# VHH binders against Inositol-pentakisphosphate 2-kinase (IPK1): the designs that were tried, part 7

Target 1, 281 residues: Inositol-pentakisphosphate 2-kinase (IPK1), of Saccharomyces cerevisiae (q06667)
Amino acid sequence: MQVIGRGGANILIDYGDPTWLWRCCIRWPDLLSSNNSYTIKNISYIKDYVEPLLHGLLCPMYLIDVDIEAIRPILSDFILNLDDKVVKVIKIKNLTNNTSNLILNNHFLKSYCSQNLQTVILELKPKWLYYDTDYCRNCTHNAFKGRGTKYCYNQLLMNPAHLELIFGECNIFPVKFKDAMHEYLRNDNNIFKILYDLQKKLTKNTTPISDIKSINDVNDEHLLLMTLRDVTCFIEWNSAENALHVNIIDVDLKPKEKWTHWTKTYSQLTSSQKIYHTSNK

## First folded at step 25 (VHH)

Design g4 (from r1 with Y32H V50I Y102H)
Fold by ESMFold2, fold request of step 26:
Structure g4 (fold): chain B 281 residues (1-281), chain A 120 residues (1-120)
Amino acid sequence: as target 1 above (281 residues)
Amino acid sequence: EVQLLESGGGEVQPGGSLRLSCAASGFTFDDHHISWYRQAPGKQREWVSIITSGGDTNYAESVKGRFTISRDNAKNTLYLQMSSLRAEDTAVYYCARLGYVHGYEPFDPWGQGTLVTVKP
């Protein structure tokens, strides 16, 4: 049993099952019980509110109890006080691919390719596909951060040819993979259109960020909207099938306290040099 | 045991050049894509470049046109030729064979790396 991955708030544990991994929250380094409490709330949120919207796209996941003694050697490196006898763990589908290596990495796209070029994995963060401002929120935010980003996932949605800007001058991608991606993007059921439509619907039914004045203005639909703006999408292509397999992860519940960050960012962008591009939506 | 040993770092003036080497053992070097990464003081480790087993290459935008990755399969060695060096290139450089882990940073041991310092 060992940790095979670490993010800011979670570790990913290989416990010897080829199909499943354990995702364990370590966000609160002081107390195991704090992490357990969040994990219970988070899985309920995902099952009740996220999974129905993303059926067929969300990676399978389940809450399980793990005896602290089975996992103590690992968790003692991350959590100071192991104050429960049970660890609340999310069992997730194993999408790990140790035979592929990173071939392209920029702020919102990581790409991997196997040695024989028969498998490609795209890890994408589309962010704000729908925005109700006259400027593009993704592009304006990237410019505000000083990023030299030359692509936009909103533009990919409107124009599949935009994929060439996303891949840039990288010549590693197989032609069959690129063809499959273009065909996928022409389909109205692609993940970018799905997320766009969900973000649009939720935006219409929630308080605009410009109007949030306190934590009490943040309701459950707003938290769901912000979750959908921060998801990670997998697109896996395998040459044998010549087909794309698409999954979504990172659908965790956002804390309401983040509203101050959201309103601060909004204010900064409305006062900054805005980026415009064609969007009829 | 897989071993990747970096060397060739040093101090250099702006605009200068260095060639880094990565000696590989414990796996079939010819069959693998292999990459350079770097970590500047106080910053997260970042990807720099890859060369595939078939010899195709790609680079981070910040180094494109200035760095060249290459491999010598007969010597099981990866190289990074660095030119037009800037202060922002100051970092410890690592070679690595890293897989995909759900978008998480792999929790693998890293080697010692080789320090490149570009003087102000």
Scores: ipSAE 0.063, ipTM 0.557, lowest interface PAE 6.6, mean pLDDT 85
Fold by OpenDDE, fold request of step 26:
Order: structure tokens, then C-alpha cells, then sequence
Structure g4 (fold): chain B 281 residues (1-281), chain A 120 residues (1-120)
């Protein structure tokens, strides 16, 4: 048993099953019970609000109880008080291939390839595909953070050739994979288009995040919008089928208390250098 | 059932302005990425501008700052406001869904287009 992924809100645990992983919430480092309570709410949220929007694209996942003694050696590093006998865990399908090599790894993209280059997996975070500002939210934020990111998934919607910037200097991707990706991008129902439209719809149907002045101003549309702005997409290609398989994960309920962070970020970007998408030839 | 009809073309002097229209039937522009293309005599069709379903816009470098793409959802019509027109802007202009010459391929039949002629 080992931690194979770590974020601020969750850890991903390989517990010895090649097909499934344990996703454990660590958002509240003080108490296990707080994380358990959230996880229960989160699963309900996903079922009630996210699944209907992303039907057929959500990664298989479901809630299970794990005995604290089985996972204590791992959780003790992340949670101070293990005050519950069970841990609410989201059992999630392993979308990575354990036999694949990580060949690209940056803030918004991971790419895996099998040894024989017969399988390619993209793990990507599209973030703000739709934005209601004149500047690009993703690019501006990246510049502000000094991340050095040279691509934008929003720009991908505007220019399929932008895919080459996403791949960067990686030259080991199979031609068939690249072709499949280009074809997929021409599909009106590709995951970027779907997320873009959903983000647009939600943005248009609610008040701007920047106008939130208190926790009471946060509504369900805000929460869902911020969820959709933070999803992780997996795109898998295999040579045998020469087809793409798409799964969405990290569709978690955002705590309403995060509104302060959202508005702060907006304010910071408003005062920062704005990044605009350039014209294409 | 799906149809795109371009209009608004004509003859204009250099530095002049012209507004093109693209009327859609069988679908709504608001749900699709739509682009303007143009084809000059003896040249390949080239991408000019795009507006996404979300309303984001982009332009070819050759027209940036001079052309403005917009849409009226109520009229289901796409527009291209052209200003500071140049001789090299002379072409037949087309609109199409999913349009980007470097990537997306329109799946709808091309309309008749509208001719823009810029000359003294």
C-alpha cells in the first residue's frame, strides 16, 4: 500500500488492486471525521449534480468504508486526529496504466506511454475553458504564477493546431494517436467543447464569482461551475482499437468557504498583466 | 435542412467599411463555433475569424484590428464588420460551423458566399 498521488484535498492510494484506487480526502488535516462527513456530501453532490451533466464521461467511482487500521499508517501522515473507526473512501477506477511511463509532467498535463507505444494516456486539467473577461483567465493566471505554461486548452478550441504546443517537444507520440486526437477535436462533442459549453451555461445563469461578498452569496451554480473549472480529464488511446476513451475525475464539491480565495484571485489578476490570445494565421 | 446564407458583399474603396451577414437555418449559432473564410481569385480558401459557442473571438493576423466578428442570437445571424479595407481583402467570403482551416473541417455544405471587392 502506497500513496501514488497527493493534492491539497485528496490522496490517491494504491492498495494492491491494479484496477482500482482509493481516493481519500485530507482537506481537513485536523480530524478524520470532518473528512468523512465531507466525503459523504461530496458523493451525493457528484451523483445529484455532476453526473447528470457529464453522463457517460465520469470515471467509475463509489463510496466505501475502509477500516482505520488498514489505512492508519498512511493517513497518520496527513490527518492529525484519527477519531473515527472507519474512513470514507472513494473507490475510483485506475485510469493510469501501471506499466506506462510518465513522459510529460507539468501543472496541467501528464502524459503516459506504454513501453511499446501502443497505449497513450493524457491526464489534463482544462481549467477555465470559458471566461467572461476580455483576457484569458488561464493564461493570465499562469503568467501571474510564473508557471511558464506555453499552452492553453481554451486556445485549443480556437485552433486545433495548438495541440502541438500541448505536446511540446515530445516526439514519441504515435502518429495514429495524434491523428486520432485531431479527429476527436473536430468532433462537436469532444470533452473540451462539452466543458466549455457547460461552463458558459453556468456562467450565464448565475452572478459572477467576483461579485460574491459573503458565503451566503454562493449558490449551487457557483459551486458547480468551480467544480467544472477544476476537473481532470483522462484521454486514453490504444492502437488496437485506434479509438479514444475519455474519463472525467476530480469533480469534487468545493467548500463554500473557498469564495474568499476565488474573489482574491480575481482581484489579483485584475491588477496583473493581462494575457490575450494571439491572432492565428 | 441546415443552411448558411452569406450577404452584404459589394464594391468599396480602400479604407472603406463593409458589414457582412451570415444567416443560419436549421441550427443556432449560439451552440456552435462559427468561422468566416475568404477565397480570393486563384488562391486557396483562408480562415479569417471565429466566434465560439461561448462568444470568444479570434482573428487572422491579416485582419486583426480591422475586422470584428459578432452574432445576434435573436436573429440567428453572424456578422463580420470590416473596416480599413484593403485591396488584398478582395475575396468571396463564407461562413461555416466548426471552421478553422488548420484543424476543423466544416461538415455542412458551403454557401454561395458573398463577394467583397476593394478597389479605387
Amino acid sequence: as target 1 above (281 residues)
Amino acid sequence: EVQLLESGGGEVQPGGSLRLSCAASGFTFDDHHISWYRQAPGKQREWVSIITSGGDTNYAESVKGRFTISRDNAKNTLYLQMSSLRAEDTAVYYCARLGYVHGYEPFDPWGQGTLVTVKP
Scores: ipSAE 0.000, ipTM 0.193, lowest interface PAE 13.7, mean pLDDT 90

Design g5 (from m3 with G99S V101T H102Y)
Fold by OpenDDE, fold request of step 26:
Structure g5 (fold): chain B 281 residues (1-281), chain A 120 residues (1-120)
Amino acid sequence: as target 1 above (281 residues)
Amino acid sequence: EVQLLESGGGEVQPGGSLRLSCAASGFTFDDHFISWYRQAPGKQREWVSIITSGGDTNYAESVKGRFTISRDNAKNTLYLQMSSLRAEDTAVYYCARLSYTYGYEPFDPWGQGTLVTVKP
């Protein structure tokens, strides 16, 4: 048993099953019970609100109970007080099981492949695809953070040729894969367009980040919007089928209390040295 | 000891053709991803072409349709057939073994390369 992924809110655990992983919440480092409570709420949220929007695209996942003794060696590193006898874990499908090599590892873009390069997987975070204006939050944020990201997922929506900047991040992508991706982006049902449309729709029913003054200004649509702005997409290609398969993960409920963080980030970005616009990319 | 030795460079006129070779010792090409790189004067080294262990090939957009990468397993030699050469193809060309454990980046020391000069 080992941790194979770690974020601020969750860890991924390989517990010995090649097909499935355990996703455990560690958002609250003080108490296991707090994480458990959230996880229960989160699963309900995903089922009730996210799944209907992303039907057919969500990665297979479901809630399970894990005995604390089975996972204590792992969790003790992340949670101070293991005050429950059961850990609420999201059992999630291992989407990279058919690959063995991490060939690209950027903040918003990773790629995996098989040894013979017959399977290629993109793991990407589209983030903010829609904004009310031509403001590009992604590029602005990337610049602010000094990430040096050259591609823009928003631009993919406007110009499929922009995909070449993504391909430029790794020099071993198969031609067939690239062609498949180009074709995919021409499809009106590609994941970027889906997310864009959903974000656009939800934005109409939410208070702009700039106008949020309290937790009361954060409604359910806003939470959902922020979830969609933080999803991780897996696009898998295999040479045998020459088709693309998409799965979405990281569709977690955001705590409303994060509004302070969102507004802070907004303030920081709007005061940044360089503000990017979609028309300038 | 792993060694890659590039050869076949020279001066050629625009529109001409040239075939580069890369001889490997200490490992076998068919077990590895192998790439050609080039570095023009005053510019950074750039990727040109790759052949995977499985035999798949890929090319930079700038050379696509003009260059062909291949390998001879019996000779343990990599080739780059260049055609329709342009002035902008002028560079020192290098071959490199890529590591699948390090993001398919070159990890061996670079060879001396072979100079290709395209001049009228």
Scores: ipSAE 0.016, ipTM 0.283, lowest interface PAE 7.9, mean pLDDT 91
Fold by ESMFold2, fold request of step 26:
Formats: structure tokens, sequence, C-alpha cells
Structure g5 (fold): chain B 281 residues (1-281), chain A 120 residues (1-120)
């Protein structure tokens, strides 16, 4: 049993199953029970609120209990107090037999491919596809952070030809993959349109961030909206079938305490140099 | 066993050049994509460049036009030619053939790397 990967708040554990891996939360380094409590709440949130909105787009995830003694040697490196006899773990599919090389990594997207170029994967974070301001929130935020604004998911949503800027700067992508992506983006049911529509609906039914004055103003619909603004989309192309498979991950529940960060960012952007596009309304 | 051994690091003045090497053994080098990564002290490891088995390349935006990745399949060796070096290029450089799962970076597959220091 060993750790085979690490993200921001989670580790991936290979426990010997050819089909599944364990995704274990390590966000709170002090107490196992804090990580367990979050994991329980998180999976319930995903099943009850996110899966119905993203029908068929979520990777399969299952909550399981693991005896602490089976995993203690690993978790002792990440969590100071193992104060529970079970570890709440999320099972995810085991893709360790796939060989994927990172071929593009910037603030806009990451891309991976197999060694024979028969599989290409895009890892995307579209962020704010819908915004109620007259400026582009994605581009304005990137400019405020000192990032480039050459690539923009809002422009990609409005004009699929925007993808040419991405492909034209990387010559590793197979032509069939690029063609499949252009066809996908012309489809009215692509993931960007889906996320845009969901964000638009939730935005119109929630209190604006500018009006949030305390943690008590943050309700479940605000949390869901912020989840949808922070998802990761995986678009996988396989040359044998010449087909795209789209999955969404990182649909985790946001802590209500993050409201101070959201309002702070909003305030910073309203006083910063703004970037405008023609329209997405 | 698979080995990727980095060398060629050292101190250099701003605007200077260095050539890093990566000696590979224990696998069929010709068939594999190989990458360069770097890690500055106290920062997360970042991708620098990749070269495919067919010789196609890509680079992180911060190094485009300054760094050139190449390979010599007869010698099982990967190279990174670095030019116009800046203080922000100071880091330990690693070569790697990595397998990602769900985009997760492998936890600890790295060798010791080779240190590049760009003087102030």
Amino acid sequence: as target 1 above (281 residues)
Amino acid sequence: EVQLLESGGGEVQPGGSLRLSCAASGFTFDDHFISWYRQAPGKQREWVSIITSGGDTNYAESVKGRFTISRDNAKNTLYLQMSSLRAEDTAVYYCARLSYTYGYEPFDPWGQGTLVTVKP
C-alpha cells in the first residue's frame, strides 16, 4: 500500500485493487476526525446536490470505511493525531495503468497524452463562465493576479475558434483530437454551455456577493454556485473510437468560512482595471 | 531498474547559459516522452518542458524562447539548453518520465536533480 499521488488537500493511495484507488482527505493536518467529518459531509453534498445537476458527468465516487490500522503507516506522515479508529475514504477508479505525460501546463489548462498519442486528456478549470458584471470576471481576476489574459474560457464559450490559440501554441496535439474538440465545442450541449447555464440560474437566484455581510448570509445555493465555479473538467479523447469522454471532478463542498475570501476578491476586482468582452448575456 | 540521472548544473551570471543532461537507463528510451521539471527552494515543483518520442516539444511559457529540450536516442540522453538565464530560474532541475492519475502529480518519484544557481 503506497501513496501514488498528491493534490492540494488529498492523497491517492494504491491499496492493491486493479480497479480502484483510495482518495483520502488530509486537509486538516491536526486531527483525523476533522478530515473524516468533512469527508462524510462532502460525499453527501455531492450525491444530494451536485450529481443531480451534472447528470452523467461526474466520475464515480463511493464512501468507504478503512480500518486505521491498515493505513496508519501512510497517514502518520500527513496527520498528527489519528484520533479515530476508521478513516473515511472515497473510492475512485484506478487509472495507474494508463501512461499519461504532461505536455501543456499553464494557468488556463493542463494537457496530458499517452506515449503513442492515442489518448489525449485536457484538464480545465472554466471558473466564472457566467458573471453578472459588465466586465469579464475571469480575465479581470487573471490581470489582477498578474497572469496573462490571452486565453479566456468566456471567449471560448462565445467563439469556439478561440481554441486555435491553444492548439497553435502546441504542436503535439493530433489533428484528429483537434478536430474532435472543434466539433464538441460547436455542440450546444458541451460542458462549457452546461456550466454557463447552471451558473446563470444559480446566480439569478442567490444574493449577490456584494450583499453578503456575515456567514449567516451564505446558504447552500451560494456554496453550490461557488462549487460550480471551481470544478475541474477532464476531456479525454481516444483515437481508436475518435470520441470524447467528459468528466467533472473537484466538486467538493466549500466551507462557509470562505465567504470572507469571496467578498474580499469581489472588492479587489471592483476597484481594479477591468477587462471587457463584447457580451455573454 | 529505471534510472534518470541529472547533471550539468552550476552557478551562472544573469543572461548566461547552461546545458543540463539527463542520462537514462533501465527502459527503452526511444519509446518514451521525457520531461524537465524544476523546484525553487520553498516552492512547488513546476513543469518546464517535454519532448516526445517523435521529437515534438513544448515548454512552459516562462521559459519559451530561452530553453531548448533535445534528446540523443543513441546515447539515451536528454538535454536542456538554457539561455538568457534569470534569477527566477534558480532551482533544482529534474528529468522525469511521469505517469499522472486524474491529473495528480506523482508523490515522490524524483531523483536528486541538478542545482542551477543564477547569481544576483
Scores: ipSAE 0.373, ipTM 0.766, lowest interface PAE 3.1, mean pLDDT 85
Fold by ESMFold2, fold request of step 26:
Structure g5 (fold): chain B 281 residues (1-281), chain A 120 residues (1-120)
Amino acid sequence: as target 1 above (281 residues)
Amino acid sequence: EVQLLESGGGEVQPGGSLRLSCAASGFTFDDHFISWYRQAPGKQREWVSIITSGGDTNYAESVKGRFTISRDNAKNTLYLQMSSLRAEDTAVYYCARLSYTYGYEPFDPWGQGTLVTVKP
């Protein structure tokens, strides 16, 4: 078995199953038990609060117990004290299973394909599709980070022709896939519109980030809003069906402690060079 | 037995150029997409570039405009021409082909790779 994906909070483990992967929390490097406790809380959050909002767009996820002995060689590189006999992992679908060729890898955007181009997958993170500021939060944040990104998911929603900036100079994409994506974006039920509407509703129902002064000011609606601003969308096209299948992942409960990062970023952006769009809605 | 053997690495000054080769055997090279990956010390392996069987290409943004992938089907060889090299390009470079299965088959075994060192 091996780690095939890593972040600051989770690793993704290929344990030899062609369909499934293990997603394991490593956010707390000192104790396995801390990560296990969070994992239990996280799956409950997803099932109770996120799944109802996304209306079946989530992949099946299952909390399972893994014997520490089966996974110890991997976890010992990430967690100092393996203080439990059981590791709580989330079993998830491998959404890139038949599309091993990475053909595009940009900020918040990856694409994969099968050898015969019969399957194409976009993996994307739309981030802040809705923003209540007069400047675009996505583009302003990218500029603040010096990223040089030419595309914006807010603008993709407002103008489907923006899709050409997402494809960029890549000429590997089949014409039928590009056509399917253009048609998908013209549909009001596309994932970008769904996420935009959810972010807009939650933003109107929560206090602004600037009003968060302590961890006790962070409520469940703030956490849910920040989850929805950080999801990953997989859009899979299969040539034989000429159909798009859309899944959302990375819907984890955010630690309340991230409020300091959120308020710091907000302050930095309000004082930085701002990016505006002529059509913000 | 499928084999992909990387060569052509070495030390180079910033701004310099280097050409990597990948010799392929044990499969029909012409019919496969082939990629370059790299791994810097202490970091995860990252995708660099891909070339399709039809010759279409794409690149990671960090190398676009500086690296050129190509293939010589007569020699069963993949190339990576690297120009304007930077310290951040220091890594072991690997070639890899599409690994695909109905029912999951892992990536073909990684070779030793070829080390590229760009002097600070």
Scores: ipSAE 0.261, ipTM 0.687, lowest interface PAE 4.1, mean pLDDT 85
Fold by OpenDDE, look of step 25:
Structure g5 (fold): chain B 281 residues (1-281), chain A 120 residues (1-120)
Amino acid sequence: as target 1 above (281 residues)
Amino acid sequence: EVQLLESGGGEVQPGGSLRLSCAASGFTFDDHFISWYRQAPGKQREWVSIITSGGDTNYAESVKGRFTISRDNAKNTLYLQMSSLRAEDTAVYYCARLSYTYGYEPFDPWGQGTLVTVKP
């Protein structure tokens, strides 16, 4: 048993099953019960709000109870007070178990492949595919952060050829994979279009994030919108089928308290250098 | 006071159709995520369909292509058009709104629901 991934809010644990991982919330490092409570709410949120919108695309996951004694050696490094006898864990499918090589790795994109290049996986974070400003939110934010990112997933919505910028200097992708991706991007039901449409609809249906002045101004649409702006998408291609399979993860409920961060970021970007892209409106 | 009142249930033969209604008072549907649930005898209550405040809709796999959720904002009424009904659709149907305050679970008191019975 080992931690194989760590984020600010969650850790991924390999517990010995090649197909499944344990996703454990560590958002509140002080108390296990707080994390457990959130995890329960999170699963409910995913089930009731996210699943209906992204049905069929969500990575297989479900809530389980793990005995604290089974996971204590790992969890004690992340949570100070283990005050419950069980840990609420999201059992989540291991989406990279059929690959062994990391061939791309940047802030918003990772790519994996099998040894024989028969399987290629893209792990990507589309972020703000829809924006209602005259500047691209993603590109502006990336510039502000000094990330040096030269691609924007929003541009895929308009120009599939932008995929080449996403692939960057990587020259080992199979031609069939690239072709499949191009074909997929021409499909109006690709994951980027789906997320764009959802983000657009939610944006149009609620007050701007920038107008939030207190926690009481945060509504369900805001939360869902921010979830959709932070999802991770896995696109898997295999040569045998020559088909693409899409899974979405990281669809977690955002704490309302994050509104301060959201509005701060908005203000920062407003005063920063603007990066403009054409967008599908 | 918030109230949801389900109606439209009844007996129908397999393959038949029914239209359920959920009349809301004390709140407006267009401001909320609203879902249909159903509970069959001896089974747990299950989610059936949802319409978001933005108008997006989706359905449980078991009812996809057969059920349609809609909303009339003027009447503040939620509908569930059911077609190609099956025996397995037999249940008491409930409507409920979801909210963060209650962990995104149905937070309104459950109404009486409306009974749908699909039998020859």
Scores: ipSAE 0.000, ipTM 0.190, lowest interface PAE 14.5, mean pLDDT 90

Design g5 (from m3 with G99S V101T H102Y)
Fold by ESMFold2, fold request of step 26:
Formats: structure tokens, C-alpha cells, sequence
Structure g5 (fold): chain B 281 residues (1-281), chain A 120 residues (1-120)
């Protein structure tokens, strides 16, 4: 049993099953019970608020109980007080199963392929596909972080030729895969358009970040908007079908307390060198 | 038996160059994708570069333009030519091929690696 992935709030655990992973919350390092309580609330939020928006694109998730003794060696590195005998975990499908080669690893973008190149997977985080500022939030934030990133998912949606920057100098991608991605982007129901439309609609129904003054200004629609700005998309191509299958993960409920980070980031970007696009917001 | 043996590490000044080698035996080298990974002290192992059986390559952004992966199929040897080295390149470097058809890596697939130290 081993940790194979970590964000600021969760770890992914390989427990020996080739198909499934355990996703465990570690956001509150002081108490296991705090993480358990959040996990229960989180799965309910996903079921009630996210699943209706994403339908069949949402990766299946199952809440399960794990005996603390089975997982203690791992969790003791992340949580100070293991004050419960049960750990609430989310069982999720391993979406990179059956691929063995990491061929691209960049900010908000990874790609994997099978050895015979018959399967290609893109793992993307599109972030802010829609923004209500005069500057592109994605590109400005990347520049502020010094990332040197040349691609932007907002620009990918607006101009499919932007795929060349996504692929970069990598010449491993099969031509059929590249063609399938171009055709996918011409389709009005591609995941980038879906997320763009959802973010746009929610932005109209929420307080702008510039106007948030307290935790009481953060409503449920704002939390949902921030969830949709942080999803991970898996786009899988198989040459036999020459078709794309899309799954979305990382749809977690954001704590309202994150509002201070959101407003701080907004202020930092407003005072930084901005990146502008000349076409649709 | 499959062997991938890393060598060529050492201490180098910032801006310097170093060439790592990975000697392969026990499998048909020409038919496999081979990768370089590295692990800095106290950090997780990270992907550096890959070369396919057909000779196509890709690199992590942190090393792009400074590192070149290559293979010599006649010698069953993988290389990593490193230039413009920086302190953050200090790590143990590993070569690896994938061992399983299901995308699951063995828990301990790594050799000893070769240490690259870039002086501060």
C-alpha cells in the first residue's frame, strides 16, 4: 500500500487493486475525525450538486470505510491525531490503468500512452475557461508564478489550432489521435465548451471575487464555481475505436475559508503584468 | 534477467555538463520505451525524459533545451546528455523501462541510480 499522488487536500493510495484507488482527505492535519466529517459532506455535495451538472462525464465514486489499522502507517505521516477507528475514503477508478508510459508532464497537463501507441490519455486541468476580468486569469496566473507555460485552455476552446502548443515539440502523439482531438474541439458538446458555459452561468450568479469581504459573502453557487475551476479531465483515445472517452474528477467541495486565498490571488494578479487575449471571453 | 545499470554521475560546477549512461541487458532493447527519472533529497521521484522504440522523445519542462535523451541500439545503451546544469538538477538519476502491461509499476523497480551533484 503506497501513496501515489498528493495535492494539498488529498492523497491517492494504491492498495493493490489494478482498477481502483483510494482517495483520502488530509486537508485538516490535526484530526482524522475532521477529515472524515468533510469526506461525508463532500460526497453528498458531489452527488447533489455536481453530478446533475456533469451527468455521465463524472467519474464514478464510492464512499467506503477503511479500518484505521490497515492505513495507519500511511496516515500517520499526514494527520497528527488519528482519533477515529474508521477512515472515510472515496474509492475511484484508476483512469491511467493499462497505460505504462508517461510522455508529457507539464503544468496542468500530463499525457500517457500504451507501448504500442494504441491508447493515449490526456490529463488536463482547464482551470478558468471563463473569466470576467479584462485579462486572461489562466495565463496571467501562470506568468505570475513564473511557469513559462505556452498553452492556455481558454485559447484552446477559442481556436483549435492551439492544440499545437498543447502537443508542443512532442512527436510521440499518433496523427490519428491529433486528428481526433481536432474533431472533438469542433464538436459543440466537448468538455471545454461544457465547462466554459457552466463557469459563465455560475459567474453571473455569484459575487465577484473583488467584492467578497467576508465568509458570509461566499454562497453555495460560488463554491460550485470554484469547484468547476479546479476539475481534472481525462480524455482517453483508443485507435481501434478512434473515439474519445472523457471523465472528470477532482470535483470536491471547497471550504468557505478559502475565500481569503481567492481574494489574495485576485489582488496579486490585478497588480501584476497581465496577459490579454484578443477574442472571446 | 533484465538489467538497467546507470552510470556517469558525479560532481559538477553550475553551468557544466555531464553525460549519463544506462546499460541495458536481458531484453530486446530496440523494442522498448526507456525513461529517465530523478529524485532530489527529500523529494518525490520525478519524470525527466522518455525515448520511444522509434526514437521519438519528450522532456519535462524543467530540463527542456538543456538535456538530450538518446539511445544507441547497437550498444543497448541509453544516454542522457545534460548541459547548463543548475543546483536544482542535483539528484539521483534512474533509468527505467516499464515491466507490466497493466500500467502498474512494481513497488521497487529501481536500481541504485547514479548521483549527480551540482555545486551551489
Amino acid sequence: as target 1 above (281 residues)
Amino acid sequence: EVQLLESGGGEVQPGGSLRLSCAASGFTFDDHFISWYRQAPGKQREWVSIITSGGDTNYAESVKGRFTISRDNAKNTLYLQMSSLRAEDTAVYYCARLSYTYGYEPFDPWGQGTLVTVKP
Scores: ipSAE 0.288, ipTM 0.714, lowest interface PAE 3.5, mean pLDDT 86
Fold by OpenDDE, fold request of step 26:
Structure g5 (fold): chain B 281 residues (1-281), chain A 120 residues (1-120)
Amino acid sequence: as target 1 above (281 residues)
Amino acid sequence: EVQLLESGGGEVQPGGSLRLSCAASGFTFDDHFISWYRQAPGKQREWVSIITSGGDTNYAESVKGRFTISRDNAKNTLYLQMSSLRAEDTAVYYCARLSYTYGYEPFDPWGQGTLVTVKP
């Protein structure tokens, strides 16, 4: 048993099953029961509010109880008080292969491939595909953070040729894979288009995030919108089928208290150097 | 005043069909996620189905493939088309709007519901 992924909100645990992982919430480092309570709310949120929107693309996942003694050696490093007898864990499908090699790794993209290049996996974070400002939110934010990101998933949606910019200097991708990706990106039901449309719809149907002045101003649409702006997408290609398989993860409920962070970021970007695209949004 | 009024219940034979309605008033109907719930005799109330403001749907495993939730925003009405009804579907059915403010649980007072009885 080992931690194979770590973020500020969750850890991924390999517990010995090649097909499945344990995803544990660690948002509240002081108390296990707080994390458990959130996880229960989170899985309900995902199943009731998010899954229906994603039209079958949600990564297989479900809530389980894990005995604290089974997972204590790992959780003790992340949570101070283990005050419950069970840990609420989201059992999630493993979307990567242990035998795959990491060939690209940057802030918004990871790419894996098998030794014989028969399998390619993209792990990507599209972020703000839709934006209602004149400047690109993603590119502006990246510039503000000092990230040297040379690509934009919004632009990928607008022009599939942008894929080459995403791949950068990596020239080991199979031609069939690239062709499949180009074909996929021209499909009206590709994951970027789906997310774009959802983000657009939610943005149009609720007040701007920037107008939130208190926790009471945060509504359900805000929460969904911010969830969809932070998802991770997996695209898997295999040469045998020459087909793409898409999954979405990281669809967690955002704490309403994060509105202060959202509004702060907005304020910072409004006063920062803006990045613009010439293509349509 | 927020109101959700259920109707359409009745007695039906196993394998039969029934369509429930929920008339909503007192709030912006098209902005809300709305769900059907049911409570069988001697059991806890359970979630049955949900429809988002955008029209996307989800179902409890026990009713998946048999029940269809839909909404008419122009009429402020929620529907539940039930088919292949079973004895275990016997319950009082309720509709409720959901909000994160209350943990994605119903927070309005429950209506009277509508009784569905499936028996030979």
Scores: ipSAE 0.000, ipTM 0.209, lowest interface PAE 13.0, mean pLDDT 91

